# VHH binders against Uncharacterized protein AF_0307, part 4

Target 1, 238 residues: Uncharacterized protein AF_0307, of Archaeoglobus fulgidus (o29937)
Amino acid sequence: GSAVDYILEKNFGDRFVKKEFKLWPYYENIKEVIKWIENESDAVAFSSHTARLFDSTLLERRGIKIIPIIFVRHPIIRIHSAYHYERKQVDIFRPGPVIARNTDFKGYVEIRLAIPRQEFNVSNFHVFRLADMLHGEKNMKPLEKALIALKRLPFIGLVEEFEKSMTKLEETVREYFPEFKASVIRTNVQFSPDMPLEERLKIIKNEVGKDFYKKLMEINEEDMVLWEKVVDMYKEGF

## First folded at step 3 (VHH)

Design u8 (from g3 with T58Y; framework vhh_7yz9_2)
Fold by ESMFold2-Fast, scan of step 3:
Structure u8 (fold): chain B 238 residues (1-238), chain A 121 residues (1-121)
Amino acid sequence: as target 1 above (238 residues)
Amino acid sequence: QWQLVESGGGLVQAGGSLRLSCTASGFTFSSYAMGWYRQTAGNEREWVAFITSGGSTYYADSVKGRFTISRDNAKNTVYLQMNSLKPEDTAVYYCAARTYVSYGKSWYDYWGQGTPVTVSS
């Protein structure tokens, strides 16, 4: 997130805009997102945590080419990072920050799993997001939709391969904006991993215990398949 | 076939130095992150140092400031320079080539056979 926003701001200035939306219902969300994109006629870069993905042909028919910039990371690391991020928010209304401030990591996961429309924040989050590109395919399973969406995306980032992801982002965007620069000047990017993925996972496993860690893996089984697919893409010189 | 071959282990006195080498064959070395693990009898393998395909390095707290990991992609080799060695560094050292996960497989795709390091007090 914030590293990509920084890069977009540096490249596009006032042509970079941000907005948040109500997540539910799906069709109300995408209707408002499409209106936003059409109404911001001078903007070329759009950032949102709550804009849901949709069939790109909806805008292509209107002469608008969209390049989604999406990053995937290990699902357990993502949930743990979201918990710590939300704890720092002073928001008294949104469920995520309120739950995060009033419980530990295990409680945060258990409470969000129990609440309808909150479970996706701790269970198969990436699959939930990518499956939205094929939302109209009612007889297709979410993981199947997400894997098809992955094949259609011009770019997918992998947080665990940040440097390679930034190189791929630059290559992808430069097809349309030749002067786009995704390299970052030292200290201007706030993302700095402290340790390898397996050590971070070991710390989380020790924090929650082996039984709960097994539960985290089970409720994120689809996200693990999706994340491993993206890892394989990066491994093969993506 | 794939292979990782470690060398450079041995006996050294406390305060001394050793350099471990690990040469890879049978896979695209430059695309993989490389790591070093160590294991003492009766204990699980513990992570020591890690180097990404892009060259970023990470170290376990027990070895920070004393060990340096590096790679030479032209030679398909990863190195572990071990300085200011302590008796508690005595272990079998393993080289590993990793993708983060591989469809239900371990965090490392490939492991070496290990090279023993003994640090005398």
Scores: ipSAE 0.005, ipTM 0.126, lowest interface PAE 15.1, mean pLDDT 82

Design w1 (from d9 with S52T; framework vhh_enristomig)
Fold by ESMFold2-Fast, scan of step 3:
Structure w1 (fold): chain B 238 residues (1-238), chain A 121 residues (1-121)
Amino acid sequence: as target 1 above (238 residues)
Amino acid sequence: EVQLLESGGGEVQPGGSLRLSCAASGFTFSNYAISWYRQAPGKQREWVSTITSGGSTNYAESVKGRFTISRDNAKNTLYLQMSSLRAEDTAVYYCAKLSYRYGSSTWYDYWGQGTLVTVKP
C-alpha cells in the first residue's frame, strides 16, 4: 500500500488524504470512516490501513461515487507478514503488537483465534473485510457476501501481480479522472526484490511444521477460495 | 457436546485473591487454546487472558502482573488465579472455547454460564 499511496499523492496532491481508525476492541469504525469522507470536501483520494469497508450506496445516495482500491494477497503470507510487522511496533495497548512481541508465530495465530474480532487478522481476513460491503445482508455467509462484493468491485488488486494490478488501477480510475497515471517507475517508487511465492510458503511450512501449516490452510479456506478467484481473473487478463 | 463450567467466584475485598476454575468436557481439551473473558455491569464482554495448547499465555494490559492463567490437561481444567483485586475487576467471568465450522468463516463460540466476582471496598 505505500506504492499506491505514492501514486495517489502524485496524481492528486493536497486532494489525497490519509487517516487511521481504531478497530479494537469493538471492530467498528464505519460511521467514523463515512464522516471522514464527507468532511474532507476538497479531497478525492483517501487511504487507510484500518478503515472498514462499507456499502457504497450509503454515499452514492448523497452523490458521492466511491471507487474502492483493495488488494488481496495469499492468506498465509499475509498473516506471516503481519506477525513480523507487528513485532516491530512499540505499541503496548493494541492486542496485535503485544501478542506478536510475546509469542512465536504459532502462538500469535492461536491467541488471536481465541479472541473475538481478533480472529479476522489470522483467519479469512480478506473475506471478512469484503463482506463488510454487504453489511445489511443478514442471511448470507461471509464468503457469499465477499464473492458478491468481488463481482461488484470496479477494481481488485493482487499483490503477487503488482505491475498488472497497477495497469488495471490506471484503467479503472481513468474512467473518472482521465489524467490519472499509475505507472510504477524505479526512480519514483523503489521495490526490494521479493522471494517467489512458492519459496516463501515452503519456508513458512518448514518454520511451523506440516500439521500447523495444514491448520493455517483450513482456517483460511475461504480466503483461499477468494484469492484463487482473483488469481484466475489475473491469469485470464481481465 | 462441548460443555464449560466455571466456579470459584465470590465476594472479596480490594487487594484480595480468588482462584477461578473451568471444567471442560466434550472435546480434546489439550488440543485447544482456551480463554477467560469477563463482563462488568452495563459493559460489553471483554477478553482477559488466553492459554494456548502449548502453554503460552497472554493477558489484557489491565490484568497483567495480577492474574495468572494456567491449565491442567489431565483434569481437563482451566484456572485463573487473581490477586491484588480492584473494584473494577467486578464482573461475571466466563470460560470460552472458540472454534470454526469446517470450511467456514462462521464462528461457533462455546461459553460457560459464568461465575460472579464482586470486589467490595
Scores: ipSAE 0.000, ipTM 0.371, lowest interface PAE 11.5, mean pLDDT 82

Design w2 (from d9 with S52N; framework vhh_enristomig)
Fold by ESMFold2-Fast, scan of step 3:
Structure w2 (fold): chain B 238 residues (1-238), chain A 121 residues (1-121)
Amino acid sequence: as target 1 above (238 residues)
Amino acid sequence: EVQLLESGGGEVQPGGSLRLSCAASGFTFSNYAISWYRQAPGKQREWVSTINSGGSTNYAESVKGRFTISRDNAKNTLYLQMSSLRAEDTAVYYCAKLSYRYGSSTWYDYWGQGTLVTVKP
């Protein structure tokens, strides 16, 4: 798990549950996620790498209050980190780990772009995921949906400001979980980047070359808009 | 008010060693990643090393195996132990507490005044 999973497990113990859902090739699992949350009536914290986001009113209509915990990060850093994370997995069935183990970063991006419905893993990932919260809006562009979802969320995390994000999460959930402590793992995990963001981007640019880096920025243009808005929220005292 | 104060620079011969220190004040030192940067005459500022709040370290390729970054949270002090120094290590060395925002934002960035390291025969 992630640092957030560890914090949730430390705070809630057996009332923290994890489940993975089949995502590829169809990408639809909202009904299964809702049933899971309803069936785990004793749980208060839920984590999944594969669960799709949905309109929280669907559960509110069923008497369940949900506080989504969502993090965004610089799109190029996210894709690069996902590549290296997936290379370490021994999974022989999921496309991401298989592709990552058999090619370099540049090849990983090109191959996923070429496969229908895999392109979202390397192009505007955050926008694609947040747009799911407004699934019923058929005539609205994905970026518009993501920006409306962002405005409606009680919490949004920024990986580049992880420690501030965890403090904001603690404040956000305090009304419902006054005993929640986000600082329980301070000394055991990285709360901020090991390397400044600009230097990490420079290293990636040197790795892939300026032309491919330009392509990465272009195919993630909507995610850059979304990420920059979240950065500005954190900059201005969000 | 955030302050960073570097010390330990000086002249050294090739192959020699120096230890730089950075005294920090005005923030909870133990909660933040702190970095070393350097700027050689006529060149752009270059990242050297970072240590995060948990003690994990990262280094620029040019200094790996020769430099060691460390911190003492009780003393609010950052260190850079430099060994096997080369002429190309000649630079002003800066301690920095930086925002990891894309496109530099100076009001989130705190830099020390720098300490000069000169490597010459």
Scores: ipSAE 0.000, ipTM 0.253, lowest interface PAE 13.5, mean pLDDT 81

Design w3 (from d9 with S53T; framework vhh_enristomig)
Fold by ESMFold2-Fast, scan of step 3:
Structure w3 (fold): chain B 238 residues (1-238), chain A 121 residues (1-121)
Amino acid sequence: as target 1 above (238 residues)
Amino acid sequence: EVQLLESGGGEVQPGGSLRLSCAASGFTFSNYAISWYRQAPGKQREWVSTISTGGSTNYAESVKGRFTISRDNAKNTLYLQMSSLRAEDTAVYYCAKLSYRYGSSTWYDYWGQGTLVTVKP
């Protein structure tokens, strides 16, 4: 778990549950996710890395109101973060950890781009995930779906504005759970906001070189549009 | 266990020099960018310098031109050469390993215990 999982567990205890799913195919994934939510009748907070998004009206017509808690972050920082996280996993079967442990960051990106159903982990990840809310709109471009999904979401978090995101989350959730608290708590690991985003990106650019950094920006062009839109939302004061 | 152990701090006069060291263990040192941070009495921690896996360096504006960060991957050691020290450089200096978390929507640093640098006014 992360800071968000910790906050949810602290607020809801045993009413907070976690589960992972096979990501593919889409309709089998959401079928299992909906079944999980429905069967966990005592739970109110749900966390998953692999639960895919869907039209919330599918659960609303079943009497279940959903508040998706989704965070976006700078796409290049997200991919770099994923690489380092996956290197630490012992898993010998999952592609991400295996690839990450056996190559450098450039190799990790190149190899994942070349494998069907792995490319989304290094190219337009946020757009891929948010577009799932309009999965049935086959004639609409993924970025357009993601931007429409963004407008429909009751909450969107921005990692680069984590404290503001927690304030907005608290405001949103308190409409239904008046005692909900999203205080930032640091126990065993310190969250460090001290390094500016631009300096972190410069470090990565120096690591991979100008040409590869340009490629990273190009393959994440849609995620950059989405991320900048969320950044603007946070600059405009929620 | 990730461990970072700083050393080399002490008292120095204005205009003097010190070299700080950070001994790292419990991870593959050469695979990570490593940073120096500092915290003055009653102030928040501030970033000082970072060195990438490839050896490229970045510095806070307040120390640029006076401090030099370097690494020795064979010794798993990070260095900060400090020159032209000022009273404002008085702080506990921390070595930090930048760590990122996939799916957690946050990034985390591991911190050493720190080494005190005192520049007399």
Scores: ipSAE 0.000, ipTM 0.162, lowest interface PAE 14.8, mean pLDDT 83

Design w4 (from d9 with G54E; framework vhh_enristomig)
Fold by ESMFold2-Fast, scan of step 3:
Structure w4 (fold): chain B 238 residues (1-238), chain A 121 residues (1-121)
Amino acid sequence: as target 1 above (238 residues)
Amino acid sequence: EVQLLESGGGEVQPGGSLRLSCAASGFTFSNYAISWYRQAPGKQREWVSTISSEGSTNYAESVKGRFTISRDNAKNTLYLQMSSLRAEDTAVYYCAKLSYRYGSSTWYDYWGQGTLVTVKP
C-alpha cells in the first residue's frame, strides 16, 4: 500500500513506477502488465492496484525474476477500511467510491455483492487475488489455488504484524538489492499499533450489529482460512 | 462429491456435555476451513464455530469458553466438544464447508444432514 510505495520510492527513486490497468478480462490484464514491465526497462520496482497476479514462470522464461509484495489483513477490517477510503475519493466514475459515498457500510457490502465483478471487493478478496497465480487451473477451488500461491510466494505481509512484515520484506528484497531498507513509518496513523485486533472487530460488530457481522464472516470464510494461515506463519517465525 | 455426515447429538441436562463429530469425504479435508452451524426450532441457521486448515479457531460470542472445535486430518473428521450446555443451545447442529463463487453473488455451500441436540431438565 501507501507505506510500501513510499519505501520503494525512497529506495529506488525514478526506478519506481506506478500504473493502473483494466481489471477484466484476466488475460488482457496480465498481457498489459507484462508489456509495462518490459517497456520500463530502467525500472526495478512496480506498484499497481489493478495489476493481477500471474504465474511467475511467465516472466522467468523472459529472464525476469519478480518478487511480488502482497499484504493480507483481517477480511472484515479490510472491507471496512476500503469503505472509508472509497468515501473520501471524489471519483464519479469508479463503482467503489460512488457506492461508498451514497450508502452506509452495510449498503456498500450488499450493493457490491449484487454487481458482477464487484463482489470480490467484499467477499474473499485475498483468496480471489492470490488465486490469480493459478488462474489456468480450472478444476481447483479458489481457496486451494490461493493456498498453493501462498507457498510459492517469496514474501507475504500481514498488516496486523506490520513492523515484522517490513523486517521480512527487507530480508527478502536484500537478496537482490543489498542496499534496500524498509523502515517503519512511525507517524502514519493508519499503522496505529495501539488498538488490539479484537477491539477493532468489536467496534465494527457494534456498528453493523451481530446478524450482519455474522454475514460478513460467512461471505469471507475462505479469506479467514487464508488470513489465519498467514497469522500462523508469522507466529512460527516466517 | 462433497459429503458431510454429523453424529453425536442427543438429549442432555443443563450443564451437561456432548461431543459432535462430522465425517467428511469428497475433498482434501486438510486444505479447508470447516464450520459448525446450528438451527433452533423456528429460527434461521446461525454460525457457531470455524476451524482453519492450520487449526486456528473462531467462535460465536454465545459459545466462547463452552465449546471447543477440533479436527483430525488423518480421519477426515471435525469435532465439536460442547460443555456447560444451556436450554438455548437446543438446535440441529450442521457441519458446513462453505464456498463463495467468484464472479457471482451466489453462495455455494455443502451442508451435512444435521444432528439434533436437545437440552432438557
Scores: ipSAE 0.000, ipTM 0.123, lowest interface PAE 18.4, mean pLDDT 82

Design w5 (from d9 with S56T; framework vhh_enristomig)
Fold by ESMFold2-Fast, scan of step 3:
Structure w5 (fold): chain B 238 residues (1-238), chain A 121 residues (1-121)
Amino acid sequence: as target 1 above (238 residues)
Amino acid sequence: EVQLLESGGGEVQPGGSLRLSCAASGFTFSNYAISWYRQAPGKQREWVSTISSGGTTNYAESVKGRFTISRDNAKNTLYLQMSSLRAEDTAVYYCAKLSYRYGSSTWYDYWGQGTLVTVKP
């Protein structure tokens, strides 16, 4: 989300804040996130890569209305984009940048899969993150939780439909901030912004080979279901 | 059936060296990333090192520069060359093949029996 961060900073200035948290354990993460939101009394826009989602009623009971701004992307394109992004970082301590700089894309996926709590960065990432909204529902499968979360969200963005997503974001946020404007930001990706999805996937398949590409699809099967659901929502003009 | 069998553990003095081996069978070894983990007495299992199918290596900060992971695909064997051993390296060492069930977010972990490394003062 650098594009969304730019939009929020442009609209809210000093009322836009960013913070990172320890991802684990879950309940300590959300406790710190809630504390951060409550303590930043002058802020109205919050961004974090490591803040985990939770049941919005926790803050609604405290008089705070939140609007989660979440984007989904084709799972394989997301992983490939994340690899190239992290590879450019000079961070010598965080696992993502360190792994990305020391291997090719195929190795990046394999190494992340082999390490517990790193695997979600390359396998069903969107499902993992959205399922957190129903973290307390221990008898539900992650995909079921993610699909229910999707229905409850006031907004879901689709990177492949960036212009429509910005229009929908503007409509959603303006219910609470009438002056909000979502600026169109060109995506800074490994591929040309205008390259068709099928061509981007073909390039990745050629890079990793057909057998590994099949493995990527298999380990992201739940994310594919979720992504296709969001694609259909955008086709229906919701 | 996937089988992983570690060997090479033993007692060694601080500053010494050991080479661990893991013999793999029941899967196409060359197609998978394989990892070393360790578990010290009274502690949680800790990741040590991983080698990808293509031979790219990655290490935990605590062992970087002292341990070297390697593989021999012709022999279906994973190695961990350990040097400059410290008392803190005392642990049972496991090789592991971590994988997903087809079409699932569910992990299937294949672990060996482990091999004990004791660094005694």
Scores: ipSAE 0.028, ipTM 0.506, lowest interface PAE 7.4, mean pLDDT 85

Design w6 (from d9 with S56Y; framework vhh_enristomig)
Fold by ESMFold2-Fast, scan of step 3:
Structure w6 (fold): chain B 238 residues (1-238), chain A 121 residues (1-121)
Amino acid sequence: as target 1 above (238 residues)
Amino acid sequence: EVQLLESGGGEVQPGGSLRLSCAASGFTFSNYAISWYRQAPGKQREWVSTISSGGYTNYAESVKGRFTISRDNAKNTLYLQMSSLRAEDTAVYYCAKLSYRYGSSTWYDYWGQGTLVTVKP
């Protein structure tokens, strides 16, 4: 249940569908995602935490145009929010909720970072996900792929600029669905909606200590570059 | 210079127990998460268990309930208590210090030389 899921369900009703997939291996994931999109012939809006991004030509060849709706946020805030969200889940099987409920925030980061195929949840998450759009480009570094993907997207949201993101989402979707409305806004932050980003980061830094905060910034160095690019896009106008 | 030195391996019958140790030097042991990995002959290296700097633990499904990871920060030593050992636990066991350095990916920057565990009747 994200705010975007609520907006899509309100606009499209039964034509909005959700499904989760196994993340690995990559090509099996996108095969199942493409099959899902094709089989849901009456649906127009699709939501998933585990559907991986891919080259849009794969669906264009099949007569389907895809408009990805993706949000980025400050990497440290994202990890902290993910930890608190996951510890509220009562899932006994998925690693995220299980680890979150059995650790503190530092332990959550350290343990997930140490486990193969879980490290991306606490290290350069946005870069990992966006780089999937250019998965076939074996000679390019992940950050380079993510930055190219960013330029190709018709929409990119910024959680720290939620109201502006909703306005841009409405403009983007209305090109294809003129009746689409995204005017309802809702905050999903655990801090006050008016709390400045720098103050929220100071709270986290005080929680984990200066030395661990430095480590957390180091493992998210690529995500910081990507996030700053999106921040600049929103400052320059979109 | 960071060094990790494993010990405690040997031969044991199925259902038996062994305790592995990893002596660490050259870094502030208490500030880092440390992991156990293993590699069986002809197979890829696999993750076994991790203990966080704060003492929180996690385990691979194949060893959960049978292995216990622990640490002694005063002795700069990591342990793996193994019980109910099976033939498929036969492997060289490595301890590994997690890196927090910048790169395209995170990686273990230091591995020990390993200690052999053989489970045979």
Scores: ipSAE 0.555, ipTM 0.823, lowest interface PAE 1.6, mean pLDDT 87

Design w7 (from d9 with N31S; framework vhh_enristomig)
Fold by ESMFold2-Fast, scan of step 3:
Structure w7 (fold): chain B 238 residues (1-238), chain A 121 residues (1-121)
Amino acid sequence: as target 1 above (238 residues)
Amino acid sequence: EVQLLESGGGEVQPGGSLRLSCAASGFTFSSYAISWYRQAPGKQREWVSTISSGGSTNYAESVKGRFTISRDNAKNTLYLQMSSLRAEDTAVYYCAKLSYRYGSSTWYDYWGQGTLVTVKP
């Protein structure tokens, strides 16, 4: 569990549900996600690592308003964190944990890049996820879709600004659920809250070397644009 | 050339105060977050404080409430006001701008030469 899952369970109890789905093909995924949301008539909060995003009008025309809760993180920090998390899992079936346990960080990135439909885990992950909200726009590039999706979202979180993100989440959800509380667990989520972002990135750069760090930035250049946009939104405040 | 020049270090007694300055040149100072680090003899370089381009500040727990970071964009200068100094604050203090460029083969980390602060009873 994530900090957001904990908050949702604390606020909603049995009205909070979780489910995982096959990621591909896209339209089969969202069909099953929509069915899940419709069939869980008593639930108000939904969490999934594998539910893909879609145009909210698909549910709004059925009288269901959804509030996506999405967090963005510096892409290199996200990949590095995912690698170390997956190394500690005893899972013998999921590709991520198996690859992570059998190679170093560089190998983890290179192997996942080489496997079709695994590459998004180490390359432009946030853009991949947000672009799904405009999946039907065949002539639009993924980054363009993600930036439009960002403008349409009622909430976007930034892991590097966790306390501000929790405040914004609480404000957004309280419009519909006045008793909702989100600000209680910042210390359980932050990785090294006392270390600046630049220092964490320097540690990773020293670990992998300048050339591989350049490769990580290049394969995540779209996520960097998206992440910087969210950082700017949080700097501008209010 | 990018340059960071620290000044203001010296000897003080415990409980004393000192103001460090870092003069920046060769980049658009107002557009970047800039940090103070310190390194005591035989120890690794430790983060002390950061100020964002917008003026938001963060501090290491060991200095919170005693040190104040600030910036003067018109003078391209970063400051660290230190008060209630302790023997444990004895270190060489560095200002730093860490940076990167995606889609480039070139990476830059900018560090000053440092300024020594000695807190002696």
Scores: ipSAE 0.000, ipTM 0.121, lowest interface PAE 17.5, mean pLDDT 82

Design w8 (from d9 with N31D; framework vhh_enristomig)
Fold by ESMFold2-Fast, scan of step 3:
Order: sequence, then C-alpha cells, then structure tokens
Structure w8 (fold): chain B 238 residues (1-238), chain A 121 residues (1-121)
Amino acid sequence: as target 1 above (238 residues)
Amino acid sequence: EVQLLESGGGEVQPGGSLRLSCAASGFTFSDYAISWYRQAPGKQREWVSTISSGGSTNYAESVKGRFTISRDNAKNTLYLQMSSLRAEDTAVYYCAKLSYRYGSSTWYDYWGQGTLVTVKP
C-alpha cells in the first residue's frame, strides 16, 4: 500500500475505499469516477491510481466537496521508480509491467513513449494528471492548466519533503475532520535514509548515458517546471 | 531533412504474408525508437508496433504472434514482417519517428506517406 493509503485507512476505516478505472477516454473515466463517489455515500476517503482529476464544481453543485490529495516528485526519479516497481509485478496483460519486465530502463522509456496513451507515463506525467482539472479549457496548454490547478488545490504533496507533506496534509484535512492524524502514523513509520536526490539522478544519468538523460529532461521539461514550483512552495511554507 | 519512406505494400490473399520497409534519412536512425501505425478506411490511425533503439519490441494485441518488427541500423531501414494476414489488416501502413522537443510533450513529428496493404481473396 502507499503511505497515504495507510494513513487514510487508519483514520477512516471502512469509510476509506479504493477502485480502479479505465483511463481512456477521459469523459468515460470521470463519469465512472463521479458515479463511484456518489454511490459510496458512507465513504469519505477515496483512493485510485486510475481515477482522473476533474473540475471539482461538478460535484460541488451536487453537494459534495472534494479535497484532492496529490503528490509530485522529481519526474526522472518517478519514471525510474515506476520502471522498477512494474518489473516486480506479475501482471501479464497490462503494458507497463510487460514492457518493464522485457526491456532495460532506456527501452522501457522509448517503447512507452512511442505508444499513444502510454507516453504520459514517461513524459510530463504530473502535468498530464493536473491538467485534467482544467480539461474543458480549450485554449490552454497542458502546463498552463496544471499550474492553475496547482494554485487552486488545497493540498499538494512533495515526495522529497515527505515529513513536511504529512504535516501539511494533517493541517488541510483537520479543517474538515478535526480528529485526523497523519503525525501519529508518520512517527510510527520506520524510514531508512534514502539516497539524496542528486546522487540518485547521477546514478540514473550514468545508467542511461548523458545523451539519453538529456532526452529524458527534454520530454519532462513541463514536469520539471511544475515540480520546481512545488519545491518552491515547500521552501516558503516552512 | 528528415524523411521516412514506406514500401512493400500490395494485394495479398487471407493467410498470406508481406514485408514492409521504411527507409529513414536525415537523422541518426540507431538512436531512436521507430513505430508502425496503420489506418483502415473510415477509421482512426492505430498503433501497430514499436522497436526501441536497443532492439526491444512491443505489439498491439491484434497483431501479436503474426507481425514481427525489426531494424537494420546499417541500412537505416525499419521492417514489418506480416504473416497470417486477415481482412481487418487492410490499411495504409505508416512509419513514424518520435521527436523530442524542449518545452512540449512528445509526439509523432515525422510520418511517411504510407504504403497500402489490401487483403482480399
């Protein structure tokens, strides 16, 4: 499970639910997500890897207030972590795990990038996800939509600042659920020191070579802008 | 000038075989993943297969086990060996190269003109 799922389950028990959806097409996805939220009337916390974001006013007009809980991380670290995670899955049907098990990291990136509706997994993933909140804005580019969405979100997490993110999550959720506790879970979680970000990036750069690393940065340029904005927010918040 | 030029299309009977070629020029062919796409009359363009710069391959479910993608870096040529052809394989087949652009999402920047494959009795 993810740490956030664990925290939500501990706070809400049976009022925490999870479901997965087909990602495409967009409007069929959000139709099923909205139906799920409405049908789980006794639930208050919802988790999904495949529920796409949408304009919160769609549910607000129906009497439902939504607090999205979204985390960003350095885009190259995210892709590298996704590759290694998917390699360990036994799934024989989904493209991600199948590609990951049958190629190296460079091949994983190249093949997913070449397949329509798979490219977002290795190119500007966070921008793709956040832009969905402004999906109806016809004349805006994805990065512009994502930056506006970021400004409107009551919470954004940063994986590289996990403890500060948990504190901010607790503050945000407690405005609606006064007894919500993220700090108790955080205190009881044993964290091994992870390699510093710069060292991880150097290892990846050495693995793929400088030319391919440059291509990774280029295809994730929008995610880098978004990630740097979130990093700046965390530097100002504490 | 980046160019992709498909060839090898034609008429075949169901169960037959064809080998498509894509001659690439104007870029370092060996550094890029290259894909095959197809478009049947009245339908949207669909992905068929991709080969990475390192030779790893992947295929659409509809063609797995029947089509084989390969590359010859010395000749700057991409191939699609098609076997056990079916009426639903009738389409114009396109070679496509991804472009990496600063400040934008990756998309297919270069397409060939296509080569027609017709599967009929």
Scores: ipSAE 0.016, ipTM 0.473, lowest interface PAE 8.1, mean pLDDT 84

Design w9 (from d9 with A33S; framework vhh_enristomig)
Fold by ESMFold2-Fast, scan of step 3:
Structure w9 (fold): chain B 238 residues (1-238), chain A 121 residues (1-121)
Amino acid sequence: as target 1 above (238 residues)
Amino acid sequence: EVQLLESGGGEVQPGGSLRLSCAASGFTFSNYSISWYRQAPGKQREWVSTISSGGSTNYAESVKGRFTISRDNAKNTLYLQMSSLRAEDTAVYYCAKLSYRYGSSTWYDYWGQGTLVTVKP
């Protein structure tokens, strides 16, 4: 996310970078990510849409401590957000932007569901990404892998509780970066109250209709389990 | 540079009507959901209505059946038609561009400067 990118850039300046990798296949992706991290001497933080999650022991054996910064969001709102973001990207080769610019939201979902290696962008996205930490566990279902990954992560953010997430992130990284401040955004921009989650979902439901909304919930059933678990963690004040 | 500029506010009697406008610039207006919010004296900002990029509309319960949100993509303008106005509708009305991007929140949304609506008996 662009909000977290802004915070990282404000805290680290030139020591924060953006880096993309070839997403497939999994082991070639993590090999490229690890090699890039190993050879990077100046940067202390990076953001990526395509760096896949892996077992942190792979870098710990190389003397490198990694702190993944991952945010979870209500899956329907995430997909809708992704559609609108992809529409504004100038890209003639990547499927997401091309599909988004040439169809409506319903078409975007249906087309991506039908294409191998695109379906995860509109179906159980968070489960797919978190399950990568246990990619090698062949006999474990994706949701179980994601829930185990959730327990192992030093930080998990919740977009719907952004201010609390920023406080948690600051606490999580303080041991390594005592000068890190997540509140810089609120200092430099006007505070804006959030629209209630229920109203955002009603807007989307009205846009797509009840039947399609039901389909969106069904194809994101695992992400709903994961998202509700993170919501509960934030309600308990973890 | 994203800019939102509201107009059309004023003083009106109970039961009267007003039409608010929001002129948008610095972004591709047709690609975004745009919202109306209001802030009454001594109260927090309250969501009023939203229109999606596809034209779907939603309203706060307090204004359903009385207010109509619409957009003109050719003119990059958002409208709020207010009818059957009540004393409790007295507020500064704000146009807002809300982000749906993953990892973003309303903290990074754009707000106009507001237009005052006063309903006096």
Scores: ipSAE 0.000, ipTM 0.134, lowest interface PAE 15.2, mean pLDDT 81

